# Designs tried in a protein design chat: VH-VL binders against q3z8e7. Part 4

Target 1, 156 residues: q3z8e7
Amino acid sequence: MVEKIPMTASGYKKLEDELSTLKVKRIDVIEEMRLAAMDKDMRENAPYHAAKEQRGQIEGRIKEIEHELKYADVSEYTDTNTSKVNMGSTVKLRDPKNGECCTYTLVSPKEIEPLKGKISASSPIGKAVFNRNKGEQIEIEVPSGTLQYIIEDISF
Key: E = the ipSAE of ESMFold2; O = the ipSAE of OpenDDE; V2 = 0.75 times the mean of E and O plus 0.25 times the DockQ between their complexes.

## First folded at step 1 (VH-VL)

Design n03 (framework fv_nepuvibart; at its last look DockQ between E and O 0.02; V2 from the best seeds 0.00; counts 0 for: pae E 19.3 > 2, placed apart)
Fold by ESMFold2-Fast, scan of step 1:
Structure n03 (fold): chain C 156 residues (1-156), chain A 120 residues (1-120), chain B 107 residues (1-107)
Amino acid sequence: as target 1 above (156 residues)
Amino acid sequence: QVQLVESGGGLVKPGGSLRLSCAASGFTFSDYYMSWIRQAPGKGLEWVSYISSSGSTIYYADSVKGRFTISRDNAKSSLYLQMNSLRAEDTAVYYCARHKGFWSGYFDYWGQGTLVTVSS
Amino acid sequence: DIQMTQSPSSLSASVGDRVTITCQASQDISNYLNWYQQKPGKAPKLLIYDASNLETGVPSRFSGSGSGTDFTFTISGLQPEDIATYYCQQYDNLPLTFGGGTKVEIK
């Protein structure tokens, strides 16, 4: 199956902005290639080859972004899903043994910031909490084994 | 009970080297990001470096970049800080600290610290 | 780097008083702000994380508030065991930075 790429509206917008910037840069690089080609001086043909290589890199990134945007699944936490963890949800987890709490927010791949608790749905914690309800006990798979937590709160 | 115990501090001359260790117990060390934070005599706290749970992601404060190396040995539940080209300004109590929620930017447990004195 | 400015640098208060200290960030850090307590010769202890969340086992007299650039830490009924230096710390961006600390003493 062709799998959709989950992302937030913000992540989608960042990709659109990057794509726009790259398309402008592509115009500039094509112009530099044209000017270099007109020189006809074999000694100074290096600028043409440098610009051609840069164009290749820009085209590759444009194709990658267009693919991500084409298969993007932009999901937002809504009132109909307030009882379940979804993309954009902020989840408060409590360790039942000692009462310690930790907070995580599920974000798109481009928005991941571990130090801020912003994680992907594909992370160990993300997989454990995704589509779960408030009050459920979950198990998080880590290299050392399995950790148990209770979903204490879900917010957006 | 979660415990972090630093060792390796001492007196060293400018330009010298020192290796600090932090022994962790009472939790699964391999699951947590770990940081080194220092405090110069009579001064406030200064974050030095962090290392991810696997060791693949490492960051340093500009003041120590290129001179200090953070590392970990998950099999031994130990965190290290290799300090080279030491300066008088590096004189401080060095704490190891555990990132709460495994990788969050706040610290729920700290060691008691080890004193590093850099002087002639 | 994000600079964290704490005020006051020191204060003296009586048992039972409401003590308030402030922390100001040089740029917007949302709610990515924590408060620590450090007693002389001891390691710091986390009291509050994410601006307003009380750490487990910490007495309810301690509280935090604020967002953006201005943050407040309050002790609602000062106790003798609260004599310590208190630090704020941001984690919105690397490097992680601490405030200069506020020393709290009893009159």
Scores: ipSAE 0.011, ipTM 0.600, lowest interface PAE 9.1, mean pLDDT 85
Fold by ESMFold2, look of step 2:
Formats: structure tokens, C-alpha cells, sequence
Structure n03 (fold): chain C 156 residues (1-156), chain A 120 residues (1-120), chain B 107 residues (1-107)
């Protein structure tokens, strides 16, 4: 399970601001690569390779910040959108007909472990719960038809 | 300090051949795309060809495709244009030009040009 | 091929005048448009790249604007040393193409 990353509200805001700046830089460096690609010899194109390396560094930092923001635990911050099911969320589903519950964790495709309840966001259950709030009734498409569940709890 | 010096121009009969050279100095030649651009007497500029920094990627204007061959020798910091099957309409001053920022679509340094005259 | 149409083909103006040259592309080229100055008997010199950016060392009286298909080059106070032919050039697509040029003279 992923563990929450403690930070202050100001730390969270700083990461959001850095992410915004990096996304703009990413746009700029992708354009630099497009202009550099007028040379079809990519292996011997020094400015293209410099831009490609810079893009890799920017992409890596973006991914790191997105992870930190996703799993941030901000005691002074109130954000109702963190109640939605996202990557890394553990969701408890309740069958409204009989009250039985099942628990799933949304993971990347390489981390799927069905017997442990680790499923992808692209699975039928993953698609049904992604971006949903606690308390929502959802429909899961399965070969036998449509199943209805209530999102009982969302955690990390 | 950047210098580009063309040579090899002259008078030639239609159907003849010439080889132009451009000697580069004051920069790392092997990092840059290079172009040939020509200007007929009293007329505007026409892009002729470019060659990538390694020489592995080459483009030609349709007007010269199949008759002209661009090449480079990075060890000698030199750009070349072999012109075959010359026609009267190839008469022009030929400039070599450096692509700014290694490969951009704009030219920050140009040579003085060398005149090629094709006449019967 | 992208055709670049410059207007006017020539002009005469007095020292201190504002001079405007236009360039129209046959299709949308975004801002991938450059301006060159060619003085008589000399090679062209890059003045403006990407429609509006001054090349290093170019006097501030030169400016450029526009995007898409319509572009403008301006000399805000014509000087005697600005006698030249000015060319626009697109680099959005190959082949690279130039406008027909605009001769600027002092009278």
C-alpha cells in the first residue's frame, strides 16, 4: 500500500506551482524538439539530444510531483476532491442488496495482483469507480450483466 | 569570428558541371546544418538544399533534384555542392548558410557568395 | 510548396519615416516566419525570427508582427543605412521559401 506523504498546506501549494511551471516548460521543450527534428539524423543532432535529455528530466520531476500531490497528507488543507477514487486509492464496495463488501486497490498494470484485490483502473471495476465519490452508487459491467455497488469508503 | 567562404564558381556551358566549396571557420562545423541558397542576378533568394550535421539527411529543391549533390566533410569543416547538367536558369550567386541553433529554419551566417554563370 | 507574397515590391521614403512591409503566406505557418536584410552587393542578414523576435545586435527600430498567414515588418524611423532589400522566409514546411523581396530606398 502507498503511504501518505505528510506536508504543510504551503508545501502542497509550492508543489502545485512547480508542477504548473514544469508543464509549461514541457510544452516549450517539446516544441524545441519539433524544431530540432528538421534534422532527420536524430543520433547526431546535438541540440535535439540536449532537448530530449531536458524533457526526460522535466517528465521525471512532473511524475514525482504528481505522486507527492496524490499521496499528500495535509493536516491544514481541506480539499473535497481528495475524496474521489484515484490511482493508488483503496475502495470498499458494498452490495446494496445484501450488505456484503469487497475491497480493491487501483494500481498500475504491472502491479496487478487480483487475489490481493489489486486491479487496474482499466478493469471493469476500475473504470466504474475511477473519479467517483464516497457514497455513490456505481454500475459494473460484467459478462453476466450489470452489477450495482455503493462506494462505502475510499482510502490510501 | 564565424566565417563562411565559398569558392568554385565560374563560367560553364549548358550541360556542364561545377563543384562549389564552402570553407567554415570560427565555430564547430560538425554541429550545424548547412544550406545552399542561390540568387539569380536581379532576382530574389531561392533555397537549394540542406544537409544535416552528420550528412545523413539531405533535402533538395525540386528545381535541382537529381542534378545537384550536397555533401560535407566535417574533418575539413567544408560544405560542397556538386552541380551537374547545368542549365541557364542555374545562373546565380550561390551562398552557403549556417542554420542557427544547429538546425533551425533560419540562417544566422552567410558566406559572400560565388557566382555561377551558365551560358552557351 | 508555401508561397510567400511580399508587398510592396519597392518603396521610397524619407529619413525618419515609418516603413511597413507585408508578407502573406499561402497557408497558415503559425509564427514560423523570418525577416532578412540584404544590402546591395552583400549577403542577407537575419533581422527577425519567429515573426517578432529581434536577432542579437539588430537595432530596436526594426520590428515584426503577425501570425498565421499575414505578417508585417516595420522600420519605425528609417535611417540612411537601412537602404536594402528585405525578404521574408517561412520555415513551417519544406522546401524553405522566401518572399520576392521589397527594395527600400531613401529619396
Amino acid sequence: as target 1 above (156 residues)
Amino acid sequence: QVQLVESGGGLVKPGGSLRLSCAASGFTFSDYYMSWIRQAPGKGLEWVSYISSSGSTIYYADSVKGRFTISRDNAKSSLYLQMNSLRAEDTAVYYCARHKGFWSGYFDYWGQGTLVTVSS
Amino acid sequence: DIQMTQSPSSLSASVGDRVTITCQASQDISNYLNWYQQKPGKAPKLLIYDASNLETGVPSRFSGSGSGTDFTFTISGLQPEDIATYYCQQYDNLPLTFGGGTKVEIK
Scores: ipSAE 0.000, ipTM 0.466, lowest interface PAE 19.3, mean pLDDT 83
Fold by OpenDDE, look of step 2:
Structure n03 (fold): chain C 156 residues (1-156), chain A 120 residues (1-120), chain B 107 residues (1-107)
Amino acid sequence: as target 1 above (156 residues)
Amino acid sequence: QVQLVESGGGLVKPGGSLRLSCAASGFTFSDYYMSWIRQAPGKGLEWVSYISSSGSTIYYADSVKGRFTISRDNAKSSLYLQMNSLRAEDTAVYYCARHKGFWSGYFDYWGQGTLVTVSS
Amino acid sequence: DIQMTQSPSSLSASVGDRVTITCQASQDISNYLNWYQQKPGKAPKLLIYDASNLETGVPSRFSGSGSGTDFTFTISGLQPEDIATYYCQQYDNLPLTFGGGTKVEIK
């Protein structure tokens, strides 16, 4: 059994949109192939070969997206004390020693924006907070050592 | 880094001709549909033409049909617009634009534009 | 041809304000509607595609909604750098058509 692929709702939607676009493109490329094939000299029919190659690439990407969508793990949680950090969650971490706070959002690899606090679930912070509850104390492994933080808030 | 650079604009008399070029870099040019979009001075945007990845499918706005010819050279990663029988109303900045996701109805990258002025 | 009626043609608002622009299609175009930002002397920039999808790298203060004939573009918290003309654009059918644009200025 294939493992689920965690992603945000927005990421899922983007994949759906891309899939739709590619399916239309595929039809167009097939038509281009048909038109190009009208040339009797197929050996020198660069447009046909190009279109054929493009069809292959499009079909490959379609399969990839369909796979991702099929095994996507998209979940949303209500803001309750029993809510757990998941993909799409925004978490506020507080340093219990100095009160310093940081905010991070767990996103898919394609959605990573470090400057905006959008991080991967596979990042040190992501690993530390994933599937954790509000109020829990977590440990973040960094090159300089281990940092202690409390999950102060979880939101979507 | 995706880059589109238009060239070929200039001053031309009515009835004259110009050929615009768009040099593309930073992506696989041959995978994408391309369009020309123009903007008259102080006015809005007007779609002019698009061409498919292989060049087999082409469409024109009615305003330029029969006068303009869109083409591409994928080996040179270049898009062209041959403009014949130019009119005053063709005066505009002409942008080349890439269709997002190989083919879509929206444009994710634009060139800086090249100005075409048709005046007697 | 599908006509796109954009409103208002211009507006002035203060920094931090909520700005709303509307676009109405002459026929049902589903969600095949995009929004662009064009700053003075620059090429248009894609902000929203398919009515509500935020383009990569675009600030979250920009959003779009709507389907069918009526669409809305919103700036939640207008910033000085948002001074520009904004355009809607349909691709439900050829020819591709744009709205008339909305010039956004800061008071």
Scores: ipSAE 0.000, ipTM 0.579, lowest interface PAE 11.2, mean pLDDT 88
ESMFold2 (binder alone), look of step 2: mean pLDDT 94; pTM 0.954

Design n04 (framework fv_nepuvibart)
Fold by ESMFold2-Fast, scan of step 1:
Structure n04 (fold): chain C 156 residues (1-156), chain A 121 residues (1-121), chain B 107 residues (1-107)
Amino acid sequence: as target 1 above (156 residues)
Amino acid sequence: QVQLVESGGGLVKPGGSLRLSCAASGFTFSDYYMSWIRQAPGKGLEWVSYISSSGSTIYYADSVKGRFTISRDNAKSSLYLQMNSLRAEDTAVYYCARVGTIFGVSYFDYWGQGTLVTVSS
Amino acid sequence: DIQMTQSPSSLSASVGDRVTITCQASQDISNYLNWYQQKPGKAPKLLIYDASNLETGVPSRFSGSGSGTDFTFTISGLQPEDIATYYCQQYYSLPYTFGGGTKVEIK
């Protein structure tokens, strides 16, 4: 079995839209390659080589998106559902021992940005908070032991 | 399977007109450049014209420029060649051909059976 | 227009022979050359594209080489079914142009 890729309905739609755009762009680039190849004075065919390279980049991205869509595990998240942590949720965690807190947003793999608190659902923190309620005490397993946090707030 | 079937050839007097058709099947017609290539009896191949997938880009050999018009109907998967002011030297078998591509290389990968056009008095 | 000169115009050889056909462009066309086979009464068939690439389903006895202005097409072991006229074609610039053809017959 291939590993599923968690994502929001919004994330899935963005990938579908990007794929559609790339397929249209692919047609245009292929036509530009043909035009460049047919040019009378193109012994040094820089436009052709540029278009060929661009086609390679487009084909690579199409392959990536098709893979992500095929193995997507789409969460039934909505803008109004803040009762439980879900994909797209922003959670505020507080350490009960020292009172320190930090904020994290659960995002799809392509949107991960740790410095802005955007983490995957498959991360240790993501796994511990997913589908939990405000006020629950969670345990995060790390190599050095178990860390404890309280879910102080859940927002969209 | 890819298939191209030409029709519309026949006998015509110098100065006359004919319209050739090519019916395509087995592939997405609107994705391909299409071409007409002719061959006079007992002679070699001569490229006549091509048309882009959308129909916006067209090119003609100098020998037919101003007399022949290439067109296509993507909804009908059909290619056309309107031939006006025909001359004896236009006598040939006319082939419909698909312009294939791989990594930007262009070639005629599929050809129809051809249709004979005879221009004589 | 780019002129394609093909040589010889015709040849006769025995089954099993190595047959060589040449094609010369009037100017540099890089690798932008294809080879076609036309059997009597039939439409042409693509054999080789981009000077040296064998089309899918074409027997390995057919090969192409060359770049620039001089190109060669070879049949390494002539078979009876190879009786045909062979054409080179440039796609470097418009209009596309074909060589005059080489008629291959068996003795």
Scores: ipSAE 0.000, ipTM 0.471, lowest interface PAE 14.6, mean pLDDT 82

Design n05 (framework fv_nepuvibart)
Fold by ESMFold2-Fast, scan of step 1:
Structure n05 (fold): chain C 156 residues (1-156), chain A 121 residues (1-121), chain B 107 residues (1-107)
Amino acid sequence: as target 1 above (156 residues)
Amino acid sequence: QVQLVESGGGLVKPGGSLRLSCAASGFTFSDYYMSWIRQAPGKGLEWVSYISSSGSTIYYADSVKGRFTISRDNAKSSLYLQMNSLRAEDTAVYYCAKERYSSGWLPFDYWGQGTLVTVSS
Amino acid sequence: DIQMTQSPSSLSASVGDRVTITCQASQDISNYLNWYQQKPGKAPKLLIYDASNLETGVPSRFSGSGSGTDFTFTISGLQPEDIATYYCQQYDNLPLTFGGGTKVEIK
């Protein structure tokens, strides 16, 4: 079994648009490289090798996007749903013992920025809050033990 | 599923001509470089020619330059190889092959099943 | 033209064996080398690209290594379905050239 990749409808569309753009860019960049290489030793052609590195980056990103689109799960998520924690939701968590709070936004894999509170649904925190309601108590399992939080607010 | 189906092979006398076709399906044909690669009976692989996605860039192995012409029809998702002034040493199974990336000059990720060309008196 | 020399031309091995094939380029080709598998009567299939990258859907028992002029292709734990001729191919310079092939058979 392969785990589905949760994402919003807008996230899916963004990936489709990015894929289309990358395929066009690939054709243009590499065709110029071919013309340069035909009358020269490809190993010693610095512009060719620079473009080949860029092509490698483009091909890697295309494969990543194609994988994400193939295993995407958009049917359970909406950009406007605030009733339950979904992709795109911003969740405010409160520790009931000390009163401190943390805010996290569930984002697609390409948008993850942990230091800015943007996390995946498959992270320990993401798994614990996903599809939960405001006011529910959750447990987050970490290497040092278990943490307990209350879902104080859910927003888009 | 990606499929490549070759046709047009057969028996021809030295100096004769044949036109090979390759019908492509299961991918956006117009986005990819295509090649012809041949294999003489019981021998190894020999690259023959490539053509860019748009058809603007073409290259031939020295052994076939001036005698073979590669072309494509993106509207029909078809690749062609016009072979003129055929020689006994052109006897081979001819494969059409898709290059893995639209950039070309890279791995051939899909091949047709081949079509046999026999040049003999 | 860049000349590609494969060794050995043929080999026989038992199921479960580790099989090693080598490919030598007549000049430095960096990592611009691919490996293909061709079963009797069939078209070739891409196994390894850019010297060491495993193509999607290809079993992990296949691997490649090397750079410059010396390259190695390995089958770890040979299976009956691996009987085939294996070819290396360089794409450092035109024309594209293939090795002579290594025929692998099972005893």
Scores: ipSAE 0.006, ipTM 0.482, lowest interface PAE 11.1, mean pLDDT 81

Design n06 (framework fv_nepuvibart)
Fold by ESMFold2-Fast, scan of step 1:
Structure n06 (fold): chain C 156 residues (1-156), chain A 122 residues (1-122), chain B 107 residues (1-107)
Amino acid sequence: as target 1 above (156 residues)
Amino acid sequence: QVQLVESGGGLVKPGGSLRLSCAASGFTFSDYYMSWIRQAPGKGLEWVSYISSSGSTIYYADSVKGRFTISRDNAKSSLYLQMNSLRAEDTAVYYCARGPRYNWLLGYFDYWGQGTLVTVSS
Amino acid sequence: DIQMTQSPSSLSASVGDRVTITCQASQDISNYLNWYQQKPGKAPKLLIYDASNLETGVPSRFSGSGSGTDFTFTISGLQPEDIATYYCQQYDNLPLTFGGGTKVEIK
């Protein structure tokens, strides 16, 4: 019985990209092996053995990624019909006092990038926004007081 | 139980040489990348060199390139570091560490030896 | 070379506190970052690998997060035995580089 491997759509895409890169590198390494095998001037053929080892590493990682992709469960980020903030949602918040807008995306712990607006659902902003609808006013408790925002847009 | 035991450290004058050894046990040594990492007294960690499982792929930090040589003997489950033309700034505790492989990268160092002190002083 | 900047360089906290250490890479390293604990006079010990995975046998009070250039290491409920220096380390590219370390002491 094989257990499903939970992952985000972004995580799945990164594995696909890594797999594509490794397949290209595999072609290069196989060619290096071929060229090294043809070189009769090399006494111990160290380049051949180095390329063979690199190929083994690449093949091993390809198998790992293919296994992960085969058993991936990406349902966490597949809700395209909701009007509510969920994991994977990108939320645009507007400050009603000055009209300034900020954009945040709710992501899994492995994908948190605060400087790019990728935040945890357990953060103060994430908690305030999670499961809310477009147009709602929210309050965010911070050490310096309470901040007020309006959810201007929700996208996936 | 995985064990890494370093030896060969000591006091040496600038320009001198030392050979460090690391004896591995409790795992299939020939399946793992191995590394040397050093730490100067009161300072942080500095990666020195790594060697692939077969010995075919070797890399050095620029600070030691041309002076240090990493090698291994899989039949003896041993890792070595030959240090030549030693300088005062090479004074450090040298650690032997086991690195699993990720593709062509080391990944993490999951087991470390207790280290051996190398002091380069006049 | 990829430079790893840790902050703070040192901190003092009380038993039971939540301790947070940050590590910033000079370029995108994806999730190819590890965290180590080094107690005085001892060799480093791996705690977290690939940014957020807890090494086997390591207490669950230790955790890691982040990707790209910004990473965080947290001790939830600091214990006396956690007095140590903590290091981040990247393996996205050679040479392998460590952060400067964060010394954690108890008040």
Scores: ipSAE 0.005, ipTM 0.469, lowest interface PAE 12.7, mean pLDDT 81

Design n07 (framework fv_nepuvibart)
Fold by ESMFold2-Fast, scan of step 1:
Structure n07 (fold): chain C 156 residues (1-156), chain A 123 residues (1-123), chain B 107 residues (1-107)
Amino acid sequence: as target 1 above (156 residues)
Amino acid sequence: QVQLVESGGGLVKPGGSLRLSCAASGFTFSDYYMSWIRQAPGKGLEWVSYISSSGSYTYYADSVKGRFTISRDNAKSSLYLQMNSLRAEDTAVYYCARDSRYYDFLSGYFDYWGQGTLVTVSS
Amino acid sequence: DIQMTQSPSSLSASVGDRVTITCQASQDISNYLNWYQQKPGKAPKLLIYDASNLETGVPSRFSGSGSGTDFTFTISGLQPEDIATYYCQQYDNLPLTFGGGTKVEIK
């Protein structure tokens, strides 16, 4: 079973827009490769090799986006009566051992900024908090072991 | 706080193999493209390889194609570089670096680097 | 591959001086160029991205300019802690390539 990927409607739309842009760019890059390949000496053809590598990147990203869209679980607008962590929620976590707190907002892939606390629902922290309630204790796997946090607050 | 810690470097004979590891913490590892960048003693920086956030695609500098393999384990927040058929020219400090322009096609800039691990290929 | 030619290879300047380093790309890279600082024995640190934008926490005395093939990195009012090697790097195309570096020392 493939696990579904939570995301907002806006995040889904951004992925669709990126996919559309990539498909257009792919056409251009393939044409660039074709024109460059008409050069007699392919070994010294830096433009051809550059375009070929760009095509590889574009194909890889298209594959990633198509996978994400295929297995997307798009969250509808959640009214203010819902207390669960959802896409767009800001979660305050407290470490019960040392009292440190940290704040994270679950965002769509295009909005991810980890240094500003904007994280993916598919990230280790995002997976641990998604669909959990205020006051729940969660565990997060990291290379150094398991971290334990309490969901101190959920805001929208 | 963002940290990248490399390990696995050491002395190896030409033709030998080494596996480098990079342990990431303080950020959502699975959201970022990651690269290996090396620096030979007394020389400048040379980009070696990158891997996409999902691991779906990779790219290698011509100097290492066919010999090095980049991989990642998002569940362990770890990046790897398997180095085979090592040459004297591969002697360098190897840095693990995070590409902060995740989701950009051309992989943008390296906002965080590890401290590096020294690989010496010598007979 | 896109070749990045960086000049000078090294320079010595006095505290308070204006230091200028240049970087030239072998082809048009628009503004897809970054600058890094590497202090002796340490990993590189990103200073400037997209030719002219300061990374967070980087002092305002550092600046970058240029587009296309010609780029400039400037330290306005050199400080003792600025002793380092500085590198430009393009990301317009693969493989990613760095300039040869400029070693900055204080007289």
Scores: ipSAE 0.000, ipTM 0.467, lowest interface PAE 15.4, mean pLDDT 81

Design n08 (framework fv_nepuvibart)
Fold by ESMFold2-Fast, scan of step 1:
Structure n08 (fold): chain C 156 residues (1-156), chain A 123 residues (1-123), chain B 107 residues (1-107)
Amino acid sequence: as target 1 above (156 residues)
Amino acid sequence: QVQLVESGGGLVKPGGSLRLSCAASGFTFSDYYMSWIRQAPGKGLEWVSYISSSGSTIYYADSVKGRFTISRDNAKSSLYLQMNSLRAEDTAVYYCARGTKYSPFLPYGMDVWGQGTLVTVSS
Amino acid sequence: DIQMTQSPSSLSASVGDRVTITCQASQDISNYLNWYQQKPGKAPKLLIYDASNLETGVPSRFSGSGSGTDFTFTISGLQPEDIATYYCQQYDNLPWTFGGGTKVEIK
């Protein structure tokens, strides 16, 4: 039987971070439910119902993440990751001159949102990173000249 | 492209009613909490109402409770705000906003906003 | 309701200056605080979430810090396009509440 869920080391860490955040949020929501339930004027107990629904969603997401982490098959800690940038990849670029990092996700035309880092393969950045490996130095052709970046990380 | 577009604003007399609509596109509307936020002319931001992804949980600011009704139609990817018993102090630009940053299950912030629709309550 | 007190209400600074805005919550909100930028005639834009995390696509000159009741938003090296009103917002408890805003102007 196939119980394993393939994922990158980056994907695993993202889930761990989300789980940690959700567990903290859960404490606050449970306390909110308790305080709302103690209101003397119960005719409109909207805060209680809001907190209850939010808790339900948090608990559901926690269970989903815990299941994914339990059955995760993380390939990166076994050997050097040699995966190339593809559609759907999230790429972290580092400027070797100043050390600044930017994250971009290659998406279809309908999902493009540049300010959120969602770019097309036909954009200047997308063209430069597509089919490249982690650790490669790339050149991005822009109207004002050529920019240099290093592919620091690739997530799928 | 992820987008929210408001409509339905206009001039109305005190005591009147108005219905605002917000059309969502470019994302799975049914996965997200939605909010209405307003801004009176020259004033700051005020959160008005919140509706969960399923529509089961609804919350209102005290200033509008009993007068405004938030609703959604996930099949039409639309959010609504029914505004009754309008007062001069309800005069504002009304924004719809998507309540997510980390995941659709946690409203970390309003990461997508419409351009707003002006509601003027005046005699 | 959680009250958010933002200061100053307005400031004027020169291009290249370091600008600091503060936000105080009436009770402990952990790190459940966002910062927004609103340019004249435009809808607000999320800049920082969870007190200190920079939103994707937002310039690195913007930063946030703090936890509990005291929070700080900083613009390192103010640019002309940064002329805007900035708002903090807590999402620890409903109703969500915003600070009064800080209008940033260039001298």
Scores: ipSAE 0.000, ipTM 0.465, lowest interface PAE 14.5, mean pLDDT 80

Design n09 (framework fv_nepuvibart)
Fold by ESMFold2-Fast, scan of step 1:
Structure n09 (fold): chain C 156 residues (1-156), chain A 125 residues (1-125), chain B 107 residues (1-107)
Amino acid sequence: as target 1 above (156 residues)
Amino acid sequence: QVQLVESGGGLVKPGGSLRLSCAASGFTFSDYYMSWIRQAPGKGLEWVSYISSSGSTIYYADSVKGRFTISRDNAKSSLYLQMNSLRAEDTAVYYCARDTRSYGLLWGSTYMDVWGQGTLVTVSS
Amino acid sequence: DIQMTQSPSSLSASVGDRVTITCQASQDISNYLNWYQQKPGKAPKLLIYDASNLETGVPSRFSGSGSGTDFTFTISGLQPEDIATYYCQQYDNLPLTFGGGTKVEIK
């Protein structure tokens, strides 16, 4: 069993766009490597080694994106999904013991910004809220133990 | 079957010339960098030269630079090494080898995964 | 040139023994090192690439490890057909350079 990677339609498109950009950069870097190899003694060829390292980074990122796109589980907004937390949902959580609230939006891996409340479905919070209904009490596992929250609101 | 077969070796006097050939079969020759590696009798391996898949990128070891010329004919799936101004120190078995460093293919690991049987070059008076 | 120093130059071992060969680069070559086997009168054969990756069709008794400047090649459970000279080779920089070779003989 291959585990699917949840993501939004916009997240999928951003990965496609990044892949296209990287493929163009790859062509340029390969040509830079070719020209550097022709012009200089490879023993002392700093431009070639720099381009070679950059090529490795680009190839690694392309492989990651192609894997993510191949196993993507793209969630579309539908009437059925409005009652449950899904990719793209904004969730307001309330701690029932102290009344503290925090808002989180579930996004694709490349859109993650934890300090702005944008988290992945694979994060501790994301795992706990995914596919849950408004009004449910959830438990979030963290290193210090478990935290309890109520899903106060779900918006898209 | 993937195969490389060298030919053209023989006895030659110092200052003479020889042309080695390497015939490739069983794979798309034009997709691969190709190398020549030599081994003097009873000694270790010494890399001599490589040529890119298109023939545009070429490199030589300092010991042969200016005397040897590597070339290829992709239409004939053949690799060549023209050896001029031969010296006694050039006496060796010469191997052609397929190099995974290929222009147009994914770069990364660079190794010689297919080798020919070798052809002996003896330079003596 | 990057100098590859290989040790020992030769060794004799019994069938079933664990054989270890080392290779030292004169400068950091990351994991850009290959190991080849050359049987008497034959062309070299790739066994291991990128320091630790076993080539397809090569028996699992062969293994490699290391990075930077120090590399190790191991034969676990030496077999009669393993009589050969083994070479390390770096591809971090040109010219490509080989170690001096280690001749493995069976007692």
Scores: ipSAE 0.000, ipTM 0.471, lowest interface PAE 15.1, mean pLDDT 81

